# Ledger of designs, part 1: VH-VL binders against Integrator complex subunit 8-like protein

No score or structure here was measured in a lab: all are predicted.

Target 1, 198 residues: Integrator complex subunit 8-like protein, of Dictyostelium discoideum (Social amoeba) (q54vk3)
Amino acid sequence: MNKIFGVKIDSQQKKRQQSNKNLTVFNNGRYLIYIGDIHFDRKFHREALRYYLLGCGLETAFYSDPVKTSVTNSKYLTFLSRRIFDCFYFLRAPMQAIVVSQFFGNLNQTCLVSFKIIQEEYYQLDTNYFQYIWELPLLEILLTTFTKQKDLKKIYLINQIISNPIINENNHPDIRKNFIKNTKHNFWKAISSNYLLQ
Structure headers, positions and changes below count from the first letter of each chain, unless a header shows other numbers; antibody chains aren't numbered by Kabat.
F, E and O stand for the ipSAE by ESMFold2-Fast, ESMFold2 and OpenDDE, each averaged over both directions (binder to target, target to binder). V2 = 0.75 x the mean of E and O + 0.25 x the DockQ between their complexes.
[cut] stands for letters that were removed.
Atom coordinates printed by the task and the answers are left out, and those that the model quotes come from them; centres of patches stay.

## First folded at step 1 (VH-VL)

Design f01 (framework fv_refanezumab)
Fold by ESMFold2-Fast, scan of step 1:
Structure f01 (fold): chain C 198 residues (1-198), chain A 118 residues (1-118), chain B 112 residues (1-112)
Amino acid sequence: as target 1 above (198 residues)
Amino acid sequence: QVQLVQSGSELKKPGASVKVSCKASGYTFTSYAMNWVRQAPGQGLEWMGWINTNTGNPTYADDFTGRFVFSLDTSVSTAYLQISSLKAEDTAVYYCAREWDLGYFDYWGQGTLVTVSS
Amino acid sequence: DIVMTQSPDSLAVSLGERATINCKSSQSVLYSSNNKNYLAWYQQKPGQPPKLLIYWASTRESGVPDRFSGSGSGTDFTLTISSLQAEDVAVYYCQQYYDTPTFGQGTKLEIK
């Protein structure tokens, strides 16, 4: 079954005829990632992003929690996070890029690239994506910048996230992990809706 | 310059196995999919499938499942086609071809003739 | 699978004259989202591998002479050689890459 494409692939004689068939026929996440790299190298960032998102969906069981998938799938998402980050950055989607930086597996790198983007692209930060930030150091960077800019609305929104007991409390590690898992899932659902289904 | 160099012709008996190589040069091997295309004597071109050179994952056309295996050795930028339990109907020239921009083939190997006869 | 049918199976054209080869797909190879036709043309000379001539139905590959042109959209495509040269004697194949790649049966071009 190919859920992302909405097409069931059966025997050769049972195959459906579809208007976008070349995107559904191969149903190979790794091939789609490879096509994404070809587009990325040619600076076709929107096309690259589309293929990366489709490939990640297939390789990560539709963006489910990496701890429930193979080590290979976890490594794949981490590796591709930098490519997807660059796609959003060049497509002038800085807040989406900042969210994706949390997938790098290196918090210092996440904070460093995000700080630069926040400074350069302040007026393009889409507040609808604030809900997908879970790293406390990154939230502090955002709060500090918004306080300096005296942006009361953005200060309020970030403080709502920071004050969430689930991410602030010294709770059992599994509670925070489940919250982050759900946040990641919801982010990829939103991104798929905005970049694949338009 | 991009170049795909294949191994030499093979003469095999029915039931034997053959392994054809395709060595790439002049580009980053892992950045382009490698495809295999067959041409029987006096016939047209038939797509067999492809292999993702970055991941090693092969995909086969429906007519080429079972006896056909695509593999690669990225350390020497080489793709391989192995055919087991050879039949007379496998007699053909086998081409490797580099895939560009979603599915057309911009560079081809010179071809490897595999002849299966008793 | 998409079936590709070429016409004619063979043709003979005099040097300097126009050669026209047709290719028909069993279903459209035009992708509506990017408005591109997923169709390529190849030239194969005796004892040689195929060589890419045209991709995206009408885009000429680098190094291919201007006398070669591709046209058409959807299900009907044409390869035109405007002024046949002796070196153009070959079998020509169309290929779709909209779905699992398939080739036409080939058109043999000879000098009259």
Scores: ipSAE 0.000, ipTM 0.451, lowest interface PAE 15.4, mean pLDDT 80

Design f02 (framework fv_refanezumab; at its last look DockQ between E and O 0.21; V2 from the best seeds 0.00; counts 0 for: pae E 18.1 > 2, placed apart)
Fold by OpenDDE, look of step 2:
Structure f02 (fold): chain C 198 residues (1-198), chain A 119 residues (1-119), chain B 112 residues (1-112)
Amino acid sequence: as target 1 above (198 residues)
Amino acid sequence: QVQLVQSGSELKKPGASVKVSCKASGYTFTDYAMNWVRQAPGQGLEWMGWINTNTGNPTYADDFTGRFVFSLDTSVSTAYLQISSLKAEDTAVYYCARDFYGEDAFDIWGQGTLVTVSS
Amino acid sequence: DIVMTQSPDSLAVSLGERATINCKSSQSVLYSSNNENYLAWYQQKPGQPPKLLIYWASTRESGVPDRFSGSGSGTDFTLTISSLQAEDVAVYYCQQYYSTWTFGQGTKLEIK
């Protein structure tokens, strides 16, 4: 089965690609997002997620070097963040969902939905994704919860993140921006590897 | 050869249950979703729903909620349709048909399973 | 739900003549961004499962004779058999797979 960026291409699309007429369409990020929407509406959440990630990658160039100033991570990912969040939620990937909630552009909303998820899916939280949390209020929620549960391992991990000097509010705004940019890039790279290549 | 092979015809009484199987061969089972289609005698085709072979998550059409259950046994590349509390109206041929993650037309069909519900 | 309506319900055509079946969707199954129509045609013979003939409104499935063609866009679609053969006697169904899956009521094609 032919793959584009590790994503399976449906048999009908493959047949159409033989005519070379639709190859350009498949390289269009917006088109891929549309396909994602179709899957999402039909509750194909894993497939939807793949197309969303692929589409976002093309539109935002998040596969490029994060040090490049031309990388616009901003508005497009925010727009799709809810759908991607929902995909993770329905796929029972709560920690990934929590990470994505940081893209909502509303810190209060981020904290509310994350708090709910943490309470409901506490035992399913993948610690591998803690490193992609940059919002201090969210880290505090996690810390409080893990402290209450006396989960020493998770407490340790969260404390390590909170103690990172880069997250300090007293830092120059540019330092924080760069940190967030790099963290976002690394997150998308990680989830792309996990969900597109597997 | 790519094919879907369904279980044999069933004769049931009202109130009984039936489980129809659909075994896939010639392709990777989890690469395609499985759909179920009902056809009453002399009637048209009716989509019942589908099951995601990767996640095991079923989706039912509105008219097929409650008594109909889709399930999988991926170890033997088989999808199942279970109908409980059978009614005379359930008398039909049931087809399984594959679809690539809900984007394709149904390119491969099972041969169909006749379920007859009679007192 | 998108409702599919075929016309006619039954059709008798002489051997070697053109057969035309129409299908109308209650909503457009065309998306402008990819310019694809999520429409398929099936052939069903007695005692057999449906067989896919056409997908994406106009693309023939592998092994389907050239005499079968699909046309149309948006809400109006047509299946054409350019020269009817004896083996073409069957019930034909259109299907949309744009939003969930729905079938037309079917068209019975017979030899006149």
Scores: ipSAE 0.011, ipTM 0.535, lowest interface PAE 8.4, mean pLDDT 85
Fold by ESMFold2, look of step 2:
Structure f02 (fold): chain C 198 residues (1-198), chain A 119 residues (1-119), chain B 112 residues (1-112)
Amino acid sequence: as target 1 above (198 residues)
Amino acid sequence: QVQLVQSGSELKKPGASVKVSCKASGYTFTDYAMNWVRQAPGQGLEWMGWINTNTGNPTYADDFTGRFVFSLDTSVSTAYLQISSLKAEDTAVYYCARDFYGEDAFDIWGQGTLVTVSS
Amino acid sequence: DIVMTQSPDSLAVSLGERATINCKSSQSVLYSSNNENYLAWYQQKPGQPPKLLIYWASTRESGVPDRFSGSGSGTDFTLTISSLQAEDVAVYYCQQYYSTWTFGQGTKLEIK
């Protein structure tokens, strides 16, 4: 398959998109993701992020359709996760980057990348995004760091998340799977609201 | 007809400000990014940066991060370049040019605005 | 930033003869995802804005005479005017739009 945006694009589809780019750019979710990649490669991280979020938003009716959201997550957002991580990092949104690292599909990589950010940026991590951390090793890294720094507010918030029985990794697999799915959906909804209208 | 029409030439003294306008017509203004390009007398073309016409977010080339401000009025499909604290070396023709968010080259240019800064 | 270097800085060519202008980028402007070169050529006559001639390295803009052609890929590009006309006297610029936007220094084309 053609590798453009991780979706199939044949030569006729590509030609049609070029001829209609003026009329359909902001109403074609797949094309907007393509534009996001162009901006990303040029280091225009804010624009790249907005095009990625708008494109995926259009494909999901802005995350109001759970089936389309799950399809969009597996089809686009998982493959875009490293690029979206970089966008947040360069936009000085380290906590959002830490959340996105959980989408990499490799817990070791998630912890290594996020550990570096946490050690560098712990004092300014946005607590509004703590609720979107579902990997217990990552929560433990945060708790250990805030305990060492004696940051009582952040210690409290992380402990509330860890104490939530829904996060317990010994629950029935469907409970954890559903929690992670809903947490992913709620995260994308939140960042789309925060970044598309600014 | 797709076109970009810029404001007329300006003669300014050092330390003054100037605001160059670039009015778009014949297309949906927010479908294209707007770029600014400088050309000093006898010199080549120099990209100054661009502005996202959907969000109003400007991006400046490294050497244009100070006295240069890009802005929009989308209600009249117009982009603006403001230059403050004018210096003699700001004497140049300033062009606006649209692009399709990095996918096409600059297919439509304004006619240029000559800004002359002299004592 | 990607630096664009044109050669020659100027040339004089007889009417009806071939003119060749070269452009070299400091980094590849070929985007692997869509396999396109983000390279353009512009013509600028005195007192006028630049006019787009070629984009994607080799695609002629609408209304540009077929005597203008672009070629090359990656880092090395060429603009060719196969049979020079009097109205082709101008300065020609290459430009990359792969990462930011940068122009070559220009090539002045004159009739010999």
Scores: ipSAE 0.000, ipTM 0.459, lowest interface PAE 18.1, mean pLDDT 83
Fold by ESMFold2-Fast, scan of step 1:
Structure f02 (fold): chain C 198 residues (1-198), chain A 119 residues (1-119), chain B 112 residues (1-112)
Amino acid sequence: as target 1 above (198 residues)
Amino acid sequence: QVQLVQSGSELKKPGASVKVSCKASGYTFTDYAMNWVRQAPGQGLEWMGWINTNTGNPTYADDFTGRFVFSLDTSVSTAYLQISSLKAEDTAVYYCARDFYGEDAFDIWGQGTLVTVSS
Amino acid sequence: DIVMTQSPDSLAVSLGERATINCKSSQSVLYSSNNENYLAWYQQKPGQPPKLLIYWASTRESGVPDRFSGSGSGTDFTLTISSLQAEDVAVYYCQQYYSTWTFGQGTKLEIK
């Protein structure tokens, strides 16, 4: 949809101008989301994910630094967390889906969907993404499941994260807040590298 | 002439179901998303969610999951809001409003449908 | 979610005088990638649906009289009616569309 996509954006912009709405800047973020939804409906989940990430402004190729702070605070990110979650789930990237569930803004929802995925997709959990978990209840779910599975390696890896004093220190909110922001930034940088730049 | 025309007012008992329609005319239905907005008596505007008119995929605001269902019939350029298991607190005017991908402000609104839930 | 707070809740202004309505967002609605504020203003008259007046904080919708203007950036926004007319009595709502969509509680504008 590369060429068709570009033509459609230009056509919509011209159509808006002809209606005399006097748009100062055309923002194609919502249009990218609509195109992403079309791909998702056709079961082109990787292509849908790419459009959702572009709509969120998470591409690194167009920024002078690896990822600007403003990109991690994309206006669409929290709104689209469920759509991005669904893409990772259907792409059989369960650990990435679990990380994205932390963006739902509802910790109970995060724990419910993550528990289900952990039970269903245990052997597909990519341990490279464990480092992007910051919610303590979610870490406890992972630890409990790995303990029941007697998976010593995964127990060790989760305990390394839980033992981080910043994650356990609720009396220093600014330190924890900055740590979480950096974790979010690094996650989306990794995702952009793996899904937009490869 | 671009317009959204909604179905007439409804009076329902608690536990009943209601389906509100919003018929678009004067533009290509699938070029715009459709949003739903609630306004309880004497209160402000509350965004409920939107539906992608190309795919039929709905997105609900957190307060409007479960009992609320957005759907479409593209053959007649109509969007629907269904509310099941009606409660007294669902009494409100329900509006449909379109948004154009490229900007998220709502430029065209339906006239509103009053749903009254009382025993 | 972003909380929108308007002030005052109600305002009475004489015909021909200036009316100002304020809107504050709980976090910035300025999108750094395009340098636009994702804020709109709506007018709602009794028994009618809301009507879009202003989008992107200061861009007037087609057909809206030039006495209506929007200003502000980031978290603090103002709707100004330079010379109030009788037909301007209504409830006015601000809306952010930076992260989903949320409305302010509304400001009722009446003639003194």
Scores: ipSAE 0.006, ipTM 0.540, lowest interface PAE 10.6, mean pLDDT 82
ESMFold2 (binder alone), look of step 2: mean pLDDT 94; pTM 0.951

Design f04 (framework fv_refanezumab)
Fold by ESMFold2-Fast, scan of step 1:
Structure f04 (fold): chain C 198 residues (1-198), chain A 121 residues (1-121), chain B 112 residues (1-112)
Amino acid sequence: as target 1 above (198 residues)
Amino acid sequence: QVQLVQSGSELKKPGASVKVSCKASGYTFTNYAMNWVRQAPGQGLEWMGWINTNTGDPTYADDFTGRFVFSLDTSVSTAYLQISSLKAEDTAVYYCARDYEFLSGDYFDYWGQGTLVTVSS
Amino acid sequence: DIVMTQSPDSLAVSLGERATINCKSSQSVLYSSDNKNYLAWYQQKPGQPPKLLIYWASTRESGVPDRFSGSGSGTDFTLTISSLQAEDVAVYYCQQYYSYLTFGQGTKLEIK
């Protein structure tokens, strides 16, 4: 069935689905992701993000079942992280983009893109998303920038995150792993609430 | 069966506001995106943007940011275009046009009849 | 932004003869993943809204007469009316929907 997933439905198929009231395509996460790709390639980043989030939710159940936190660490989210990052970047949601960059699997790339975004979009950094940063080098970049700007409130907020022993605790790999897993789950729940359910 | 019916022509002075309506019938309003297209006298078609009828989320073409607002009233299957601080250059026929939101091909199968907005002193 | 350029700006053709209208995009509107051209054609008669004729560059909309056909791929597209009828007097517009949405400037078709 791989052929179906990469093909746009023409107007005849659209009319067929409308007359049949067949909305089961909304219950197929893979189709929703491909619809997202179509919108992304056409520069409709808001719509692309909507379909990516719905598709990921259906595939992983992460926003419908909070007890399934292990699912939020799936490789599936990593595959889409760059597309979702671009969506947030073009939608002028820079802090959300910075959080998503932590999913790239390359910390040097995470730090590089985040540094550039912080320089370009300083005044758009939503502090509500600071809680979803777990990478120490990224926290250091933020702290250095806020210190240079003399932004006392943002300095305070980042220091609260950095001072968390769990983030820097070499003796507790399982505790750190579970903390990051829960942070990822809570981030995707918040994003789905803000971008999908409004 | 499918119809898009727009409000009547408007004559406005510079600086005024206008709100054009587009009432849909004969289909499920929220299954299709609504687009707005402008045509100045003697000129071609210019796409202004679209609104997602399921979420109410508008997308504007670069030339139509600021003074132009797309909105909906889903209870009466109606889309609205509001233009504030009207200028003479806004004189045009404004069309609403239907696009299939889900699996959209971004071509328009049904159009409203058009609303002429004239801005003059 | 993709710029659509039509040629000619105006065209006069005798009844029963072939009319050819061209449309060129500043970049390809062929989507590699589905191998489809994101290009449509519309007909607009005086005092009326545009009417969809062709989508996906060559697919004729339901109810559109067989004399209308679309062809081309990538950046160069053609709308052909094989045997011009009196009711075909109109302005014709091409439209890309590959990246956002833009229209050509229009081609006015008149009968000789």
Scores: ipSAE 0.015, ipTM 0.609, lowest interface PAE 8.2, mean pLDDT 82

Design f07 (framework fv_refanezumab)
Fold by ESMFold2-Fast, scan of step 1:
Structure f07 (fold): chain C 198 residues (1-198), chain A 124 residues (1-124), chain B 112 residues (1-112)
Amino acid sequence: as target 1 above (198 residues)
Amino acid sequence: QVQLVQSGSELKKPGASVKVSCKASGYTFTSYAMNWVRQAPGQGLEWMGWINTNTGNPTYADDFTGRFVFSLDTSVSTAYLQISSLKAEDTAVYYCAREGDILTGYFEYGMDVWGQGTLVTVSS
Amino acid sequence: DIVMTQSPDSLAVSLGERATINCKSSQSVLDSSNNKNYLAWYQQKPGQPPKLLIYWASTRESGVPDRFSGSGSGTDFTLTISSLQAEDVAVYYCQQYYSLPTFGQGTKLEIK
């Protein structure tokens, strides 16, 4: 073949790489959530999820602190939880989606969407995430489905969760509230490990 | 240079436990996920699960919860598979296999380096 | 549970001829967020561990000869060996990693 000299594109490629690197080190949680929304609207659910997790981590000190009141409100947090739910659903992570549905602030909505997913995606339910279910009606849906399927292993795992006295409504409200807070923290820590470090 | 070396074959009685090791060398251990894959005699490949080598967090396939435990010793770049309460149907070759760049995503690039396999035979 | 089905179960091909192995998934393994098919192909010789040949349905692993190619999208995939060599005698497996990974049952390739 003949030797062909093209235009120098090295400066444009380097500029693009530097721009990407600068975006990566930008430490604004709100901006990262906004970028996540852009990817979500374009159906880039994996990228959207990563930006949502990074943004939430920065706004909450990686789920150690409550969300800043000056930046977010309960309606925005509910909306964000629905977006993260959709990301897990479209990424074929149905059990993670079911866990996230508990953040909707509407238990009827949680049970409705979870029931549908449990029926449609039974064999894709990752049992490692059962430990992050705290809503009793949701545990009852899981138990009923596993009983129908005669899945002794999954029945055993759900019964271990239900047998925890803290899960039952007869406990002091503060004990249950603290348990749910710790369960939420441990879930987001596990998700960050699996989706930001994997 | 890049390799995974597994422990030798094991002969166990039903009800016993076994611990298989998988030692990594020639790369940064914590930059790759470690998968476990089983192959029963004359049968195909069956994915058991994986462990995050950076965090130590294991994830198991539904058929491999309960009796199977994945663990790590990062100081010696070694992953472990422990099987408790062994049954005859556990007789198989067990493989470890590394996967992906942990920071670029989950299950992105296939399993590019495999151990030689460890035969576990369970018989009375 | 995504079921992977390969065809044929066994195949005999003469040296230098083309070998074609098919793989079908029970549901799509295409990730709409990045437009990639989460499907890999492995080669396993007797007494040896599997070796990765192809990932993302058509991306050849480093060091794999260019006679190996992967094609397809969604639910229907093909592994092609354009000119069979003696060293290619093995069992070939497709594997989805769109959800919890599952392998096909394998296709045994032999010299005719």
Scores: ipSAE 0.000, ipTM 0.432, lowest interface PAE 18.8, mean pLDDT 80

Design f08 (framework fv_refanezumab)
Fold by ESMFold2-Fast, scan of step 1:
Structure f08 (fold): chain C 198 residues (1-198), chain A 118 residues (1-118), chain B 112 residues (1-112)
Amino acid sequence: as target 1 above (198 residues)
Amino acid sequence: QVQLVQSGSELKKPGASVKVSCKASGYTFTSYYMNWVRQAPGQGLEWMGWINTNTGNPTYADDFTGRFVFSLDTSVSTAYLQISSLKAEDTAVYYCARIPSYWSFDYWGQGTLVTVSS
Amino acid sequence: DIVMTQSPDSLAVSLGERATINCKSSQSVLYSSNNKDYLAWYQQKPGQPPKLLIYWASTRESGVPDRFSGSGSGTDFTLTISSLQAEDVAVYYCQQYYTTPTFGQGTKLEIK
């Protein structure tokens, strides 16, 4: 019995190592995106998301290297943001989708899609992700909706973000820019830990 | 597997400074606000404030402005509470505690006893 | 700030009997838009940190025994232990999170 269990354990361990090795052999974010698209087309949104995050993560050391914060603001994340947005939307992670919409590079699109999600998925909004909203028009949409709903706790949370002098006063452009850069990095780090590492 | 581990007890003289640490593990540190709660000997619980672990921005309850400073080291998933110009009335157990989306405290550190005596 | 008042300050109950702890807020912690009461209950044993028992006034935290239940709405809340066990001797605190968090003074539960 020990011999049979030993062979099975060794086989499983080798399969896991082989699977991880095969994944890293591609070591090309673009190729991982293609695999993600295949999963997306088959409606395997969680698997698609994992491949999209791996593709992004290879360029940012999985969002763990602070020296690569500038890379997180690259066209690569902007390019993938719509696909990642769709994955979160279909996985019923509306607040994560709203955060990702800030990466579209078009604030009007960000506000339009976020407004629709806020109306459709109000009771599913995970307040832990409010801290990753930096666009003032989006914060205003959230505040207006929460005020209309008389959701005092959510009003309080959004007001804390809006009351941050870095976000509101913008005394020096580089201070706000660096704050947003760090917020982006921390968001993708959190998402990678949650969805890639499980 | 979520754990908050705090630094050991401290014995300080009035006027000294103390820095208490709270190391988080088993979750994404920057996804949850970290709170500090004080409990004086034989007394109840008192909320001191919280810190946004993503931005580093602290918010203090009215009774805890000035001498109290909340800070972070996100590279080691650790929150800090610093108390300057210690007074005898600062003698208490200090807890760090995490809040989830429903804003009650789901996980607590074991507490750090700070004793201030002459 | 919202003031939380617990009653009684201390309570002695026999093993297997029902224990009831009350909590009153100085203003309503019921949010009408979502019909939720922003109230939690904690258990603290000597030398240990508080442990979350109940949130949203009546929702039991994962891993908390069924004998613990929360009830009430608005300004008046109750924590009930249906059949007291020896391990339940502790100080119990109510806490509101409708505004900046405030705690009740605590109720010490002892075996009679």
Scores: ipSAE 0.005, ipTM 0.431, lowest interface PAE 14.4, mean pLDDT 80

Design f09 (framework fv_refanezumab)
Fold by ESMFold2-Fast, scan of step 1:
Structure f09 (fold): chain C 198 residues (1-198), chain A 121 residues (1-121), chain B 112 residues (1-112)
Amino acid sequence: as target 1 above (198 residues)
Amino acid sequence: QVQLVQSGSELKKPGASVKVSCKASGYTFTSYAMNWVRQAPGQGLEWMGWINTNTGEPTYADDFTGRFVFSLDTSVSTAYLQISSLKAEDTAVYYCARDMYSDSLEYFQHWGQGTLVTVSS
Amino acid sequence: DIVMTQSPDSLAVSLGERATINCKSSQSVLFSSNNKNYLAWYQQKPGQPPKLLIYWASTRESGVPDRFSGSGSGTDFTLTISSLQAEDVAVYYCQQYYSTPTFGQGTKLEIK
């Protein structure tokens, strides 16, 4: 969306606002998420995303070593995943949004929002993010859509993921749990590289 | 600077086989699919298919199944097109081409210089 | 498969004049949900590979001169060169990427 407030900020005010934010940016993860919410409410989705990613890293150790990653307060993470999903959706990053929908803790909601996105943004789906899909029903939705579109490249890529024995639930729970944990960690590292280091 | 450099021209007899190479540089080879496009003398462009550079699995367009094989050597960032049981109608320039990065779109931003394969009888 | 048909097969235009090349798809390549046309244009000079000029029907590739423009929607597309230069002599191809990629037969542009 266009202008939220009809306010003109001069260079001096911009410098002061940026300086004040920089003083507190890395001291408190909860504060960073709060700043993210302010930007989100003003429809500044890219800035909101940056602050949410920094806040998640500090509060939840998303960026720590995968084997030592221990995340508490799953409901708070679910709320943040919905905010991050909205940021990607409004930033026209549909595949990243679809990946994040897997964090909602409700597979039916994941499939519902992903199906809509796949229909609306078909050619904007960045295939580099297919590797971060682990929910089998979501993979089936992708495969069905790509088959209807006769998209040989995307059909092949999804079938490679489905063929992974770890994903199809034929393994011990611990093996699947560790695979998903590592997939989540790798996703957040890729997102940080693409959205924080630009 | 993205570059795709293909092997030199080939002159073959009907029934022989040929292997065309496409060496990539200036980007992470395994992050982008490689496409093959054929152009017969005085004719237009035909998309042949693609190969997943991360997994090595090829996908062929319907007209290019059977005698055509896409393969890779990731250690040297090179894609290959092999044509077996060559026929006169295989005479063409063969191009390798990479998709545009930012949108995973099916248009081709970067092309090799082409390899002319001539089959005479 | 979506069939791409270009017209004319060949075109002769005087230097400095406008050249217009048309491309028609057998099916719409407009995706209504994002309102984008999955259509690209390429230029090919003798002995050279094709060069991307335009994608999304009207977005000019970086480094392509502003005299090149694309227009159209759905099934009917146009490539326009506003003031023909000598270096523009080439064969031009349209390509759809709405489904399995297909190219038009090409339009040869030469100086009159």
Scores: ipSAE 0.000, ipTM 0.428, lowest interface PAE 19.4, mean pLDDT 79

